# VHH binders against Flagellar brake protein YcgR (ycgR), part 122

Target 1, 263 residues: Flagellar brake protein YcgR (ycgR), of Thauera aminoaromatica (c4kar8)
Amino acid sequence: MAELSTPSPASPAPLDGGRGDELEKFTLRGARQILQLLQDLITHRGLITAHTGGGHSFMTAVLKVDEERGRVVLDPSPDPQANRRALAAPRLTCVTQLDGIRIQFPLVGLGEGQDKGRPALFAPLPAEMLRLQRREFYRLQVPLAHELSCLLKAEDLARKPVEVSARVIDIGAGGVAVVVPTGAAEFVIGGTLPACRLALPDGEPIELDLEVRNLNRQTQRNGTEQLRVGLRFAALPRAADTRIQRYIFKTERALNAKARGGL
Below, E stands for the ipSAE of ESMFold2; O stands for the ipSAE of OpenDDE; V2 stands for 0.75 times the mean of E and O plus 0.25 times the DockQ between their complexes.

## First folded at step 17 (VHH)

Design LA104 (from CX2 with S103Y T105W; framework vhh_7n9e_1; at its last look DockQ between E and O 0.42; V2 from the best seeds 0.00; counts 0 for: pae E 2.8 > 2)
Fold by ESMFold2, look of step 18:
Structure LA104 (fold): chain B 263 residues (1-263), chain A 119 residues (1-119)
Amino acid sequence: as target 1 above (263 residues)
Amino acid sequence: DVQLVESGGGLVQAGGSLRLSCAASGFTFSSYAMYWGRQAPGKGREWVSGISSGGGSEAYASSVKGRFTISRDNAKNTLYLQMNNLKPEDTALYYCAKQDYEYGWFSYWGQGTQVTVSS
């Protein structure tokens, strides 16, 4: 029952993962704003996941902005195959966070070359950048040790009820992502899962209705396929929202303390 | 080469019925969830319905629930949309889309079939 933005009928490309008209107010299009945000990423040494399509990505960073030539300079991957995929891709979708705010921008026209005698990747400056401060887009990566789970009430191939205990891999104000074995239940984007139960540490599970927003296949290290299911919360009671926000806040504090203490 | 070919559109009176088909080739149809979408004049694109890869789960936009039925025949590699009790606001270009499990969303493959509902 979800209204989903879909790519143009004339384009073979898939949706770009969350881009829509409601995001326009978070979109930076001014050259000065874009340059400043790129400089902030350089200054804070922000690590960027660059998606090349086909489920492939590599880690990179913006090394510098060349205003004179109107381009960004990116750190190449140590994996030559990742660099070849990036150079062959019509578009890189770059995703990162700065101070917990999601940043996303496209790069087109990627080329290779040298910067000060070192290998580098180059692209024209992006025409736009998303700086997403909306709480629904933030997702905390759940530490494995927390063993967060969500009991899903779904249907099998024969439309019979099944319950699946799914491990929660990320959680935010607007939803969770979980993993389940392939074939454990039938899922479709837009499908609803009523009366699911989210288990947080040291508390009673939260009962909530979920809507399927995305479905990804993943192969585990042992070759077994699993399904990543992105789930949106229906409107939450204030008490449930507060418990989720408290979990996120306390977990972020703990993770940040470990990062500082490890230095 | 992935191909999705929609058919079955046309002109129909309000209250009538129409059945759309989407013939799929170039991929393992039974491994993918499939979707119908539409675009009405003067409006943005709208998700209409989806069906899981084995057909065990279906989903519908509230505007069509109870009137439209999605189905699939995995032996024929064909997706269907049975549209009953059609209304003038159902007038749109209807297209089918394949689930993209690498990006986690769905994709559109084709130009669609026109449905026009007259009073």
Scores: ipSAE 0.410, ipTM 0.827, lowest interface PAE 2.8, mean pLDDT 81
Fold by ESMFold2-Fast, scan of step 17:
Structure LA104 (fold): chain B 263 residues (1-263), chain A 119 residues (1-119)
Amino acid sequence: as target 1 above (263 residues)
Amino acid sequence: DVQLVESGGGLVQAGGSLRLSCAASGFTFSSYAMYWGRQAPGKGREWVSGISSGGGSEAYASSVKGRFTISRDNAKNTLYLQMNNLKPEDTALYYCAKQDYEYGWFSYWGQGTQVTVSS
């Protein structure tokens, strides 16, 4: 069964190759800052998903930082094939989290050897690290029972306007993720969808301008494909922002209350 | 194996024009959104433009909107960027990128093509 990738703070999906102007302000390039952040990952024993390209990844951790040699030491995969893929890859994209903050960094020039008699992977210190506050990436998973929808105003392949009713699967302070059938409309990262209508409980639909930030394809059990579209709120009226925040707060409290009652 | 080969860069004076091309192979080109990005010396990589799989939707960074036009020819597996009214700040190595529908972002595969704008 194919599962939908979700843009959550815990998501292993890398943000590499996206809109560089959006991420630059969150990128650390100072040697001391990089060393401190890597040391924090060691201290908290943070699990890292290392992406080797071609849809492959493995779980690792930073075991130590060798400041004198300018290197990090990583825990190898128990799967030898994953280690071979990593060593053959031109780069690894490492994704993790620290105290609710999403961390992402590249590693180039991976090698293998031993550390204190145990197998290890080695790489030069990353030249940059991305650090993003979890709250900026927090997404409430929308309960199916809420039947939350967003009417998207988009274009088809002939550049003619089309309206697509999309199911909202997650929502945060900065945007929503929706699901549409593959081929329902044309989407591209950076594209704008003006005057879309978000249907929340307790009131009229909210008219919003949305920007496409993320596009995932998933194959359902019956073989049909669907498109998951991540959408940023381009501009929010104060009343709309208040209603969205209220919905998120109330839904999270209700879900937490149900979870606690189940214990 | 996925291959993207950028071409068409060069040296041009401010106010001039260039047309970049990206030859794609190793995947079904018509099924993927495609993008252009650039990296100037000493700067991070910047998204420039994108086009949907069928060409029905386009997007541009604010810095290039109105001056650059993205297009594609699915029969030829080729992506284009028409660059008009070039400015010195457009000087960069330009890369084309392929949508990654598994991770939701896009990935660069080629070595890029250098654009230098003098004046």
Scores: ipSAE 0.772, ipTM 0.940, lowest interface PAE 0.8, mean pLDDT 83
Fold by OpenDDE, look of step 18:
Structure LA104 (fold): chain B 263 residues (1-263), chain A 119 residues (1-119)
Amino acid sequence: as target 1 above (263 residues)
Amino acid sequence: DVQLVESGGGLVQAGGSLRLSCAASGFTFSSYAMYWGRQAPGKGREWVSGISSGGGSEAYASSVKGRFTISRDNAKNTLYLQMNNLKPEDTALYYCAKQDYEYGWFSYWGQGTQVTVSS
């Protein structure tokens, strides 16, 4: 019975569909930064998925940071078998999210013990943590009342050109996020959507090329699944940029006024 | 458990060709976009190519565009990368990766297959 060595689930390293060098900008290596981020995880009681390899994982949390001993304290799994796997693993890959930002970090040298009389897992502080900010640019959440849309020029499964009217949910200087029905078109990160049309309230649609940078499946409250597509402006004319900036500024001002009790 | 196993790498002379394969298991292959990445010695991982779940859309890094072709066989749960006109700068460990629709990235990759292009 050849023990099918379950290939160690490759630690989900966020492969940015971009240049490998981009990952470095998201990597925290400073001791202070790492400590702060771990403390933030504690404060927010962030649940962490700890991957032990072989396709196995368990849910944990950072309970404490012991700066004096240079270690992190984790909540053990209620499953003893998961804890055994964790302890036997040469590396634990921890994945979590804080404020919508994916955080990933490795732990090496996991041990078990007690913290204040309670079972705990211990590991040296991570040497690096990945904090993957989705977008470098500020994104305005588009008010639903504005009904911004983007006509996407894409292809279906048969590589037939299709036009998909997508609702714009956020907009920034660098691009837009849109939602489309699942199966409306074929998308791939790095793909280009040429000659799309962004509809702003202030005039004629802007024709532009878009690059797919992110793909998320989202389930609506009604149970309907949608695809959120993050799109970068591949080439934006100066005039279009100005219009977009104006829209963002105007909308932000209006939102702020409303928040202050203004009409 | 998600498993990705790359193969087809090797030593090739500049101008030569290779075809990489990635065998996928542990998930519904046809429901996920798939990608190729690579890592050269001393460099970070870089995106090479992507293909949508149904194969209707493809993307390529500028460095490989016109030379590499990504394809997939959903019936065989296999991803392919045809590499033509290989250059020394293409020397790298090549990984296949699975789309992560939760975080919007590709997060799972195999052990990789080494491609070495000699001058």
Scores: ipSAE 0.782, ipTM 0.932, lowest interface PAE 0.6, mean pLDDT 87
ESMFold2 (binder alone), look of step 18: mean pLDDT 85; pTM 0.862

Design LA105 (from CX2 with T105W; framework vhh_7n9e_1; at its last look DockQ between E and O 0.31; V2 from the best seeds 0.67)
Fold by ESMFold2-Fast, scan of step 17:
Structure LA105 (fold): chain B 263 residues (1-263), chain A 119 residues (1-119)
Amino acid sequence: as target 1 above (263 residues)
Amino acid sequence: DVQLVESGGGLVQAGGSLRLSCAASGFTFSSYAMYWGRQAPGKGREWVSGISSGGGSEAYASSVKGRFTISRDNAKNTLYLQMNNLKPEDTALYYCAKQDYESGWFSYWGQGTQVTVSS
C-alpha cells in the first residue's frame, strides 16, 4: 500500500510484520465500525480497565459517544488520584471484553469536565480499535482454586538460568498468561523459554517451549509489583493441545453451571 | 517526556556492518525492556530485536538472528544494534522502541535512522 499511516509514537507496535498482518485483520479503523463497537460497549455496560502508566489502572466505562464533537465520554474513577494520574498520562490503554472477545484501544488527550452536570472524562474518538476474534486469542480466566502453575525456565540479569514457578491467570488454545514477582527473572518480548512445565489437573505436567508475547506490570493492592507475562505455545504437540482444550472446556462448563446455580 | 533518538544509519555495501545507537531520556531507562524495529519502503513495521531491562535476555527476529546483536548501557541510557553481514533486504528506517508495560507491547518514540544496503 501507498497509504501513509504515520503511527503515533505512543501506540503499541506489533511484534513483527507477520504478526502485524495478523493483528491488522482484527483492527477496526473505519469511523462507523469504531462508533458501533463503542456503542456496543455502552449497551452491554462493558467495564474497561484503563491503564495510565507505571503499572497504574482504573475501572471505567464508556458513558456516551459524542459524534458531533468526535469524543468519548468516560466514567471517572471514584479515586481522585486515579483521575489525576489519567489526566497526566500521555495515553490511556483501554482493555475490555465483549462476549469473550478481547477489545483494546488507545485514548490520547484525556480531559476533565462535566456531562449533564456530572463529572466526566473526555477523549477524542480512537483512530483504531483492536477486536480479537480468534480461537487462539480466547482466554479462560483460571479459577484461583485450581492453583494452576507453570514452571518457567528463564535467565536472571547475569544470564544465569533460573526456574520460576508462575501462577497461571488465563489460558487459551494459543498460550497462557502468568504472573511472577518483579525481578524474579529477565523477560523480553520475542524471547523463548525452553522446556517449561505447565501443570494441569488430572495428569503429568506438560513440557512446552514458550515465547514471550506481552509484558504488563501490575501493582497489587498492597503496593507490591508483579509482572504479567503473556506466553505463546511454540510447536504444541497434538496430545498437549487436546489436554489443554479439555481443561478449558471442562472448566467453562463448571463455571457456567456455578453461575446459573448462584443466580 | 519520553525521548528516543536513533543514530548510526547510512549507506553500506552488502556484507558490510553498521552500529546503531539509541539515546534515551525522560524515563528510568534501566527499568524498561528495549527494542529495535524497522520499516522497509512500502512495507509495514517489523520487530527486529529486543533486550530485557537488565540485559539478561535477548531476542531476535529469525531474519536477523546470527547477524545482528542487541546491547544496552544502562549507565549511559543507550541502546545499541550491531548489524553484521548486511543484506539489501535489511534496507529500512530503523526505530528504537520502549516497552509499554500498560499495553503489554512496545512503543516507538523517535524519528528513526535510515539504513541503505546496496548490492
Scores: ipSAE 0.799, ipTM 0.946, lowest interface PAE 0.7, mean pLDDT 84
Fold by OpenDDE, look of step 18:
Structure LA105 (fold): chain B 263 residues (1-263), chain A 119 residues (1-119)
Amino acid sequence: as target 1 above (263 residues)
Amino acid sequence: DVQLVESGGGLVQAGGSLRLSCAASGFTFSSYAMYWGRQAPGKGREWVSGISSGGGSEAYASSVKGRFTISRDNAKNTLYLQMNNLKPEDTALYYCAKQDYESGWFSYWGQGTQVTVSS
């Protein structure tokens, strides 16, 4: 059974020239910056999800930065098959977070060996690291009790208009992530969903246009597959923005209070 | 193994037309949204167009909207890009890509087909 070498996920192509520029602002290319960030990952023992392609990933950590050899040392997976996939992959996409900031970087040229008598994975230092420091990218995880929903106006396979009530799972200043049943509608990244309705607890739904930015298939604990749709606010009126910001702030405050034992 | 093979590129004069094809294999083509991207010399890769798995939804970059048309034939495992009213700024290597529902983005870019639009 020829293990289908799942090609390494291509770097997400920016949907528009503006996004490329935006991503560039968050891309570290300086050797010193990269080294510092890797060192920070070591210090904080940050767990990294390493994607090998084909929907496969494993958990790893940066164990060491070898500046003399210009390489990073990673913790191998306890799963030998995952390690084989990693080694066979032309590129690893490493994803982690530090202090709530998403970090993404590619590793190319992975090898295996020993570090101080322990099995390790080795890769050349990444040429770039993406640090998404955008406060703008902060997403509040919506408490289930809030039951936020978004009525999506989409099309089915026959290009017939359909309305899909989607649960909002996270919200930020720039958009929402929702979950829909698989097959509920046709989605494509870059697609526009006009005249959708976002329901907030504080009043009437907000009508807005949404742009599809991400599509993830997720399997629930019960085995049911759902589609997570990342949506950008295409044009948000100021009043709507204010409402969304207020909701986020209020919710965060409540969550923090609860975490402190105040509720 | 997932394979994407682009074709149909070439040299064309401004205002001309080309039709690109992408032959897909190694996966259930009809289950995945598909995309076109391009890379101009000295520039990064940019998204051009997308089509949902069933073809019910399409999307276009603002730069190509009204000029390009994406389509697919699921029976033939083939993605198409009809490019009309081509401009010199459309000169690029054009790639087709598969939706990656794990990462949420694009994956499995082909080798590309060169499109050159002369003034």
Scores: ipSAE 0.813, ipTM 0.942, lowest interface PAE 0.5, mean pLDDT 88
Fold by ESMFold2, look of step 18:
Structure LA105 (fold): chain B 263 residues (1-263), chain A 119 residues (1-119)
Amino acid sequence: as target 1 above (263 residues)
Amino acid sequence: DVQLVESGGGLVQAGGSLRLSCAASGFTFSSYAMYWGRQAPGKGREWVSGISSGGGSEAYASSVKGRFTISRDNAKNTLYLQMNNLKPEDTALYYCAKQDYESGWFSYWGQGTQVTVSS
């Protein structure tokens, strides 16, 4: 009997300080994140180059994830020799892309079989997947003194428009995270918030469309519940992007200059 | 124990309608945003729609916007998906999902309900 009572743990980030291993920062090892990334590849019909070593490869795709059996199902090559090479290989290194981000993962224990009466290849779920973002996935923690805020145009319980002034707690190239009191507005992952206004220091507010990507609940010491809302920039004019990047760069420099010396 | 039980699927002709239900237990339903997803044969699970905990905000995948309507009845701990103008491409196993405010994402717990749309 399958049990789906416990949420999968979040994938851990590398915790060993000072290693300098860039690839480890981008390696996903959490079961839930691996399953979701494989599902994203299926949804976007990503073509995969499967490397068998020695410069040999073939094109394939993930046809489905069989969670009950703990395995992935791959499209076989039309070339029988490529399939035999893949089955004989001790490891397949699969390489593909999603939205310009390189995805790489190993498959071990590849087998041959049938899926709905058609030939297919299958393997146990990978133990890790590498997601190499082309942009640095850096989120600047916004200093409180900057009083960065974002005016959100959301909806209340009665579906009426409401404006919520939300403190920005981090900002990066692709979005912001904000905090609002629980119940200030209604939020749902996938929801869009048009014409919000991001207030940066020493400048005009930036008008931008936001999309809700994640929702975390937090309780403050005074008992007040807050909601952390992760937001993606849905469409960002070049001038707005430039100004956000400049803010991040200047703030990073200022914070680094204030840090005590030492290595 | 969180339990989500989907129902209301079946066989319908293209252009027809179905209403799916998701019965929730093991948590305070009215405190959580809820979602629908689907898995077509040979494809991965796809987000379809979401609704905020109080029902004030809805979201839809572009492939279903204007045809599907998500709703909830917090008094009955039940989530709904009204599916109109069904197409063969909507054939899938449909799942509901619960917001996880600790991780920040949502997750599926049920077995799903099959929707099959014939031409």
Scores: ipSAE 0.763, ipTM 0.932, lowest interface PAE 0.7, mean pLDDT 82
ESMFold2 (binder alone), look of step 18: mean pLDDT 84; pTM 0.852

Design LA106 (from CX2 with T105Y; framework vhh_7n9e_1; at its last read DockQ between E and O 0.55; V2 from the best seeds 0.77)
Fold by OpenDDE, fold request of step 23:
Structure LA106 (fold): chain B 263 residues (1-263), chain A 119 residues (1-119)
Amino acid sequence: as target 1 above (263 residues)
Amino acid sequence: DVQLVESGGGLVQAGGSLRLSCAASGFTFSSYAMYWGRQAPGKGREWVSGISSGGGSEAYASSVKGRFTISRDNAKNTLYLQMNNLKPEDTALYYCAKQDYESGYFSYWGQGTQVTVSS
């Protein structure tokens, strides 16, 4: 009697269907690839968080790639202190996102100068750039006191449009995680939620399209079940991206200050 | 034990149609979102479609949108994939997957059903 080996439950497959091999951090080391990616960052005007060490960071952007001189031009911080820290740092760790892919690259040898009469930061081209396909976006855990919410436009069991106010529990450059009551709406991985509204503490809500990326059932301490929905920003206007990044940066800074006993 | 058994695959000419079925057992079917994936020869497994637990929400890969329709019968514990206007590039082993609400993703359990589309 051949024991029919019960097929071991296959590991949860990511949506991207990529072979486990695609989980391999693709490190770009080719000069052409690096240049192309930097150019793409310029084209998309992506905000970059530059970490200077010691828990300090500032927002920047790639302004130009100077191929002749083998250097990248960055937007300086409006904060002179941040620029001083950046220049004093032996290494910058730059983190950004392009098309939902986290990009990380080091810059060393940062200098200051002028580009076309404007203040700029300069660094040699990075030797490598990391594309992290898995949204291991360092998602900021949203402080409860901020009470971030997202109005989800979803459908119920009868395919009737419903609006669900969801608490945002984490936020990153690529998306948000929200919690909703079980049964509040129908969700499916790969589903699109159009014209949702993300409420940040400052300003008007941001209208955006969301894509469902993961679904977790969570039991609260009180025994109530809730659904955690991981959502990707499907279409994010540049202005919205800037606001989100600013919020994340500001919040992280505040949290770090508090952790250091400064608040 | 969770069981998913795919059926309905076969050989079909380009432009033809097939209806796949997935019989589910060993869990409360109506409480889980369900999915279809496929694996073409020499390629990785790719997501094809998903349907919410109650059937109120559907999603499709761009490659199959407008041609495939996912549906479910919760009373019969069965997931369906209606495939119309089939193309040679749709040739693959098709798998049914169950939502894993612990991991947040979905898992394949069955052996799949072969779909071959001839030119």
Scores: ipSAE 0.878, ipTM 0.970, lowest interface PAE 0.4, mean pLDDT 89
Fold by ESMFold2-Fast, scan of step 17:
Parts: structure tokens; C-alpha cells; sequence
Structure LA106 (fold): chain B 263 residues (1-263), chain A 119 residues (1-119)
């Protein structure tokens, strides 16, 4: 099990699994399954990014599950404004990972109080949890120093081919997330981008067919707007799969060594 | 104040055609990708088609590709779905959906329009 790197402020927005049947097969609704998964997060000290809406989020953790009272106890943010924002939000969307498996769940009815004399946040147990168990859901945050890029072959407003060089911000066995300037090309969920080229440090660019899975908008500090595009590998040759896995493994090992040496 | 109003459904014979419309208000329509989904009796909602904010990119579920065409008129704030060679399995309540750039997914806001295809 690798130590988790400090989550990027630009981490991908949560998936809305509750609205579509597409993610229903990955949704846990059994009370015992939900309790066991929350307990696993406690045991493994899983860090949770809690999204409060409006682009705001904070880092938390499940401190305990109060099965008797049907509640989960969360670690409050050291930032009082983040806690106030969370308490005012109609719901939190919690995103975490356990052994490379993406876990996502809603919390509604957040309250504030004390647990064992320390400040804590409380919420009713979630009615559902997403557990995305396929290896393609594991994502490595790409170090900025690697300057990983993917040349996207997309279409403009007139359906004319355009090429967009996109920075790769995360990568997994099943896909990448990239950032492009807003307006650089037209994207839609379910759209296919044929013959894109993923540049890895270890050789020639890899030619890939990519499918758009997620679209998020981000505003940078300088006021420029960027589009974050989640892309699935539609068909992946064995040689390409091997190179991507090797890059992920090598980068994880280097990041883990750096993190341990820094502490 | 986001509002999506679907229309154009009805009863049609297998092999027939229908054109669905979705009237959008309460947001800058031209800035959002738009989608069509459907829910068949006794089943969950499934994605059918999508179109990018400027109309430059389209996507279709494999079950409808070649038979359905998505389009938009940004001047009229309207999304369309042209449905050709309809099959009994296309019978469903059809919903218009708006891209949610915050969650990264899309959301349904309307009551839907019923499409019934008889054999």
C-alpha cells in the first residue's frame, strides 16, 4: 500500500453516481456493507476530500462510526471558514481512495459538536456509497516536473479537426485527466477522440483512442478559465498498457521515497 | 432557476420517426453541453446522446447510433433529438439534461416527454 501524496487543490470533482444507472452497479446500499467500508476507511486512515459546493472543499477523515446513533464522526478542518461552509452546505460529497479503489459518498445534515472533548463534525450514515473497484479508477497525480502531455485530436465549433496539446494532471490504468483552455475545442461526455498522442518520458508518443467521461471547469488565480477533461482509454494495445503501468509504478515509487525522506 | 421543458413525444409505429425538443431557460444555454437520457418502464435512466456547447462534437449510445441525431439551436435556447427508424425498445420517458461542470457529470431538470413505439 503506498502512502497518499498531499491531495492537489485541483483534484477532480466528484461523480454523480446517484443520478445515472451507469454507476448503479458500483453503488453499495446495504447497511452492513456501508458500515464495513466506513470502518475500513477508519482502519486505513483514509484522507477524504469533502466537497461543499461552489468549488469549495476541505480535507477530513472518518474518526468513528456511531452505529447506535446512526452517525459518522468527521475530523473538522483546521480552517474555521471551511467548517462554517460545510455546516451551511445542504450536502457534502466525500471522495477518497482505499488501496487504489475510488470511494464516494454523500453526507446530508452535517452538525457540529464534541467527540471525546475535541471538536468534531457529525452526519447521519450515508444511504449509499460508490465503490469503483476497477483498476482503471486508480489515479496517479502527475508531478508538474514531468510535463506530461497528450495531443488531443478534437473538433471545433464548425466540426473541423483541431489539435490541442493538453497537460496531463492524473493518469491511471483506464485513462487520464487533462487540462485544456476553455474554448480550445468542443468536448462532450461520451465523445470519442481518435488517434490522440500521449507523451511519456520513456519513448515515442502512444497513439490512443480516448472517450470523454467527465468535464469540469476551473478558474485559475490569474482569472483564466480551464476545462478539466476526464478521458477513458477506448482501446489500449498491450505495449501501451505496459508502458503506462511502468510509468505509474516508477513515479509512485519515486514520490513515496521523496515523501518518506522529507519526513 | 434552471428549467428544461421536453416536448414532441407521442405514440408511433415501429419504423416511424419523432423529433423531440427541449426548451432551456435560467442559464446561458450556449455555454453548456447538453444531453438526452431515457427511462424505460421498470428500468433506470440511461444516457442516449450528447452535444457540446457550440455543437461541434456529438456522442451517441451504441443502441441509437445511426438512427438518432442530436442538434441544438443556441439562438433559440433549444435542444433537439431527431429519432428515426424507431423500435419498440425505444419506448421510454425521454429527458433533457444539462452539463454540470462542478460535478463533472450532467443533471436532469424536467418532467420528460413520453415516447411509445408499437410493434
Amino acid sequence: as target 1 above (263 residues)
Amino acid sequence: DVQLVESGGGLVQAGGSLRLSCAASGFTFSSYAMYWGRQAPGKGREWVSGISSGGGSEAYASSVKGRFTISRDNAKNTLYLQMNNLKPEDTALYYCAKQDYESGYFSYWGQGTQVTVSS
Scores: ipSAE 0.750, ipTM 0.931, lowest interface PAE 0.9, mean pLDDT 84
Fold by ESMFold2, look of step 18:
Structure LA106 (fold): chain B 263 residues (1-263), chain A 119 residues (1-119)
Amino acid sequence: as target 1 above (263 residues)
Amino acid sequence: DVQLVESGGGLVQAGGSLRLSCAASGFTFSSYAMYWGRQAPGKGREWVSGISSGGGSEAYASSVKGRFTISRDNAKNTLYLQMNNLKPEDTALYYCAKQDYESGYFSYWGQGTQVTVSS
């Protein structure tokens, strides 16, 4: 044959990533688990963003799973160009949420046809699905009014030290998530940020070594891009852990009092 | 569409060196952090190294630090891994990976390049 007969890679494209085994614990590879998750998406009528490459995507849904043929059936786009891009793409990256948990799975070998006399898209069942519940432990969502910050000691494009004051958006026993302007510093998963300073309300800032665990982009309402940086505490002294737990406890208590009509 | 094509693998004796390349297309290469991972027979995929989008920050797995050097050439849309002092336990299929800013992690797109270190 003179042309590709199957999408690249030849088998259903696995979803992989993270720091070595980082995503492995969130990756479903069992046939029963995959079928159950796809059925959950059908039951909840989840809307799926299907990425076709080149910055193009379209909205779809899983209409059903054809277990006998080992296929998933997708709703085609009303835009014929989106359907043509999807059919031409070697890989369709499907992204959605179920109960606030990010679901991602690849589809390869997409074809068109009819289901119950209506146009539909078909693909083999994915070999794996990502169900990204990335937090193992409770995370307090930091109230905006607290304006908690973490001074990051990072690097610029020239590998020179830069300090970035980052707003803390959540905090837990194992780490924090912060937001910084896009381009404020160079970040990479696995990167270590030594001697950062976490500013809690109760006393002097805590000096912490942090490790980058995840990097998400977001666009603020005003169109400004920012980067959400997930950070793990590399080595957390007991005193620092105690102060963090105390902050979480006090903040939860204050929020509960506010909810019951307190100050 | 995203394409990552790994090359530069081969058979080498322990203590030797290899330089891997990853040719990228279908996205704005300079806007993404990039990674190397590897998969030995019968084992899961293991993170090896990462480099920030502008090349200002690098990270390495403890098992390769001091022996491997990640680099990138944003003008050529190419990622590199210089591997020195290779050991038999470095034998694996090596993949490059692209940061996925929607999931927050990274993902692999290529077939990989085989590195075999004999003793």
Scores: ipSAE 0.811, ipTM 0.947, lowest interface PAE 0.6, mean pLDDT 84
ESMFold2 (binder alone), look of step 18: mean pLDDT 83; pTM 0.836
OpenDDE, look of step 18: ipSAE 0.822; ipTM 0.945
ESMFold2, look of step 19: ipSAE 0.698; ipTM 0.922
ESMFold2 (binder alone), look of step 19: mean pLDDT 84; pTM 0.841
OpenDDE, look of step 19: ipSAE 0.860; ipTM 0.955
ESMFold2, fold request of step 20: ipSAE 0.772, 0.782, 0.801; ipTM 0.936, 0.938, 0.947
ESMFold2 (binder alone), fold request of step 20: mean pLDDT 83, 84, 83; pTM 0.839, 0.843, 0.842
OpenDDE, fold request of step 20: ipSAE 0.868, 0.869, 0.875; ipTM 0.972, 0.971, 0.971
ESMFold2, fold request of step 23: ipSAE 0.788, 0.797, 0.759; ipTM 0.942, 0.942, 0.936
ESMFold2 (binder alone), fold request of step 23: mean pLDDT 84, 84, 83; pTM 0.846, 0.841, 0.839
OpenDDE, fold request of step 23: ipSAE 0.873, 0.875; ipTM 0.970, 0.971
ESMFold2, last read: ipSAE 0.799, 0.773, 0.796; ipTM 0.944, 0.942, 0.944
ESMFold2 (binder alone), last read: mean pLDDT 84, 83, 84; pTM 0.843, 0.841, 0.843
OpenDDE, last read: ipSAE 0.871, 0.876, 0.871; ipTM 0.971, 0.971, 0.972

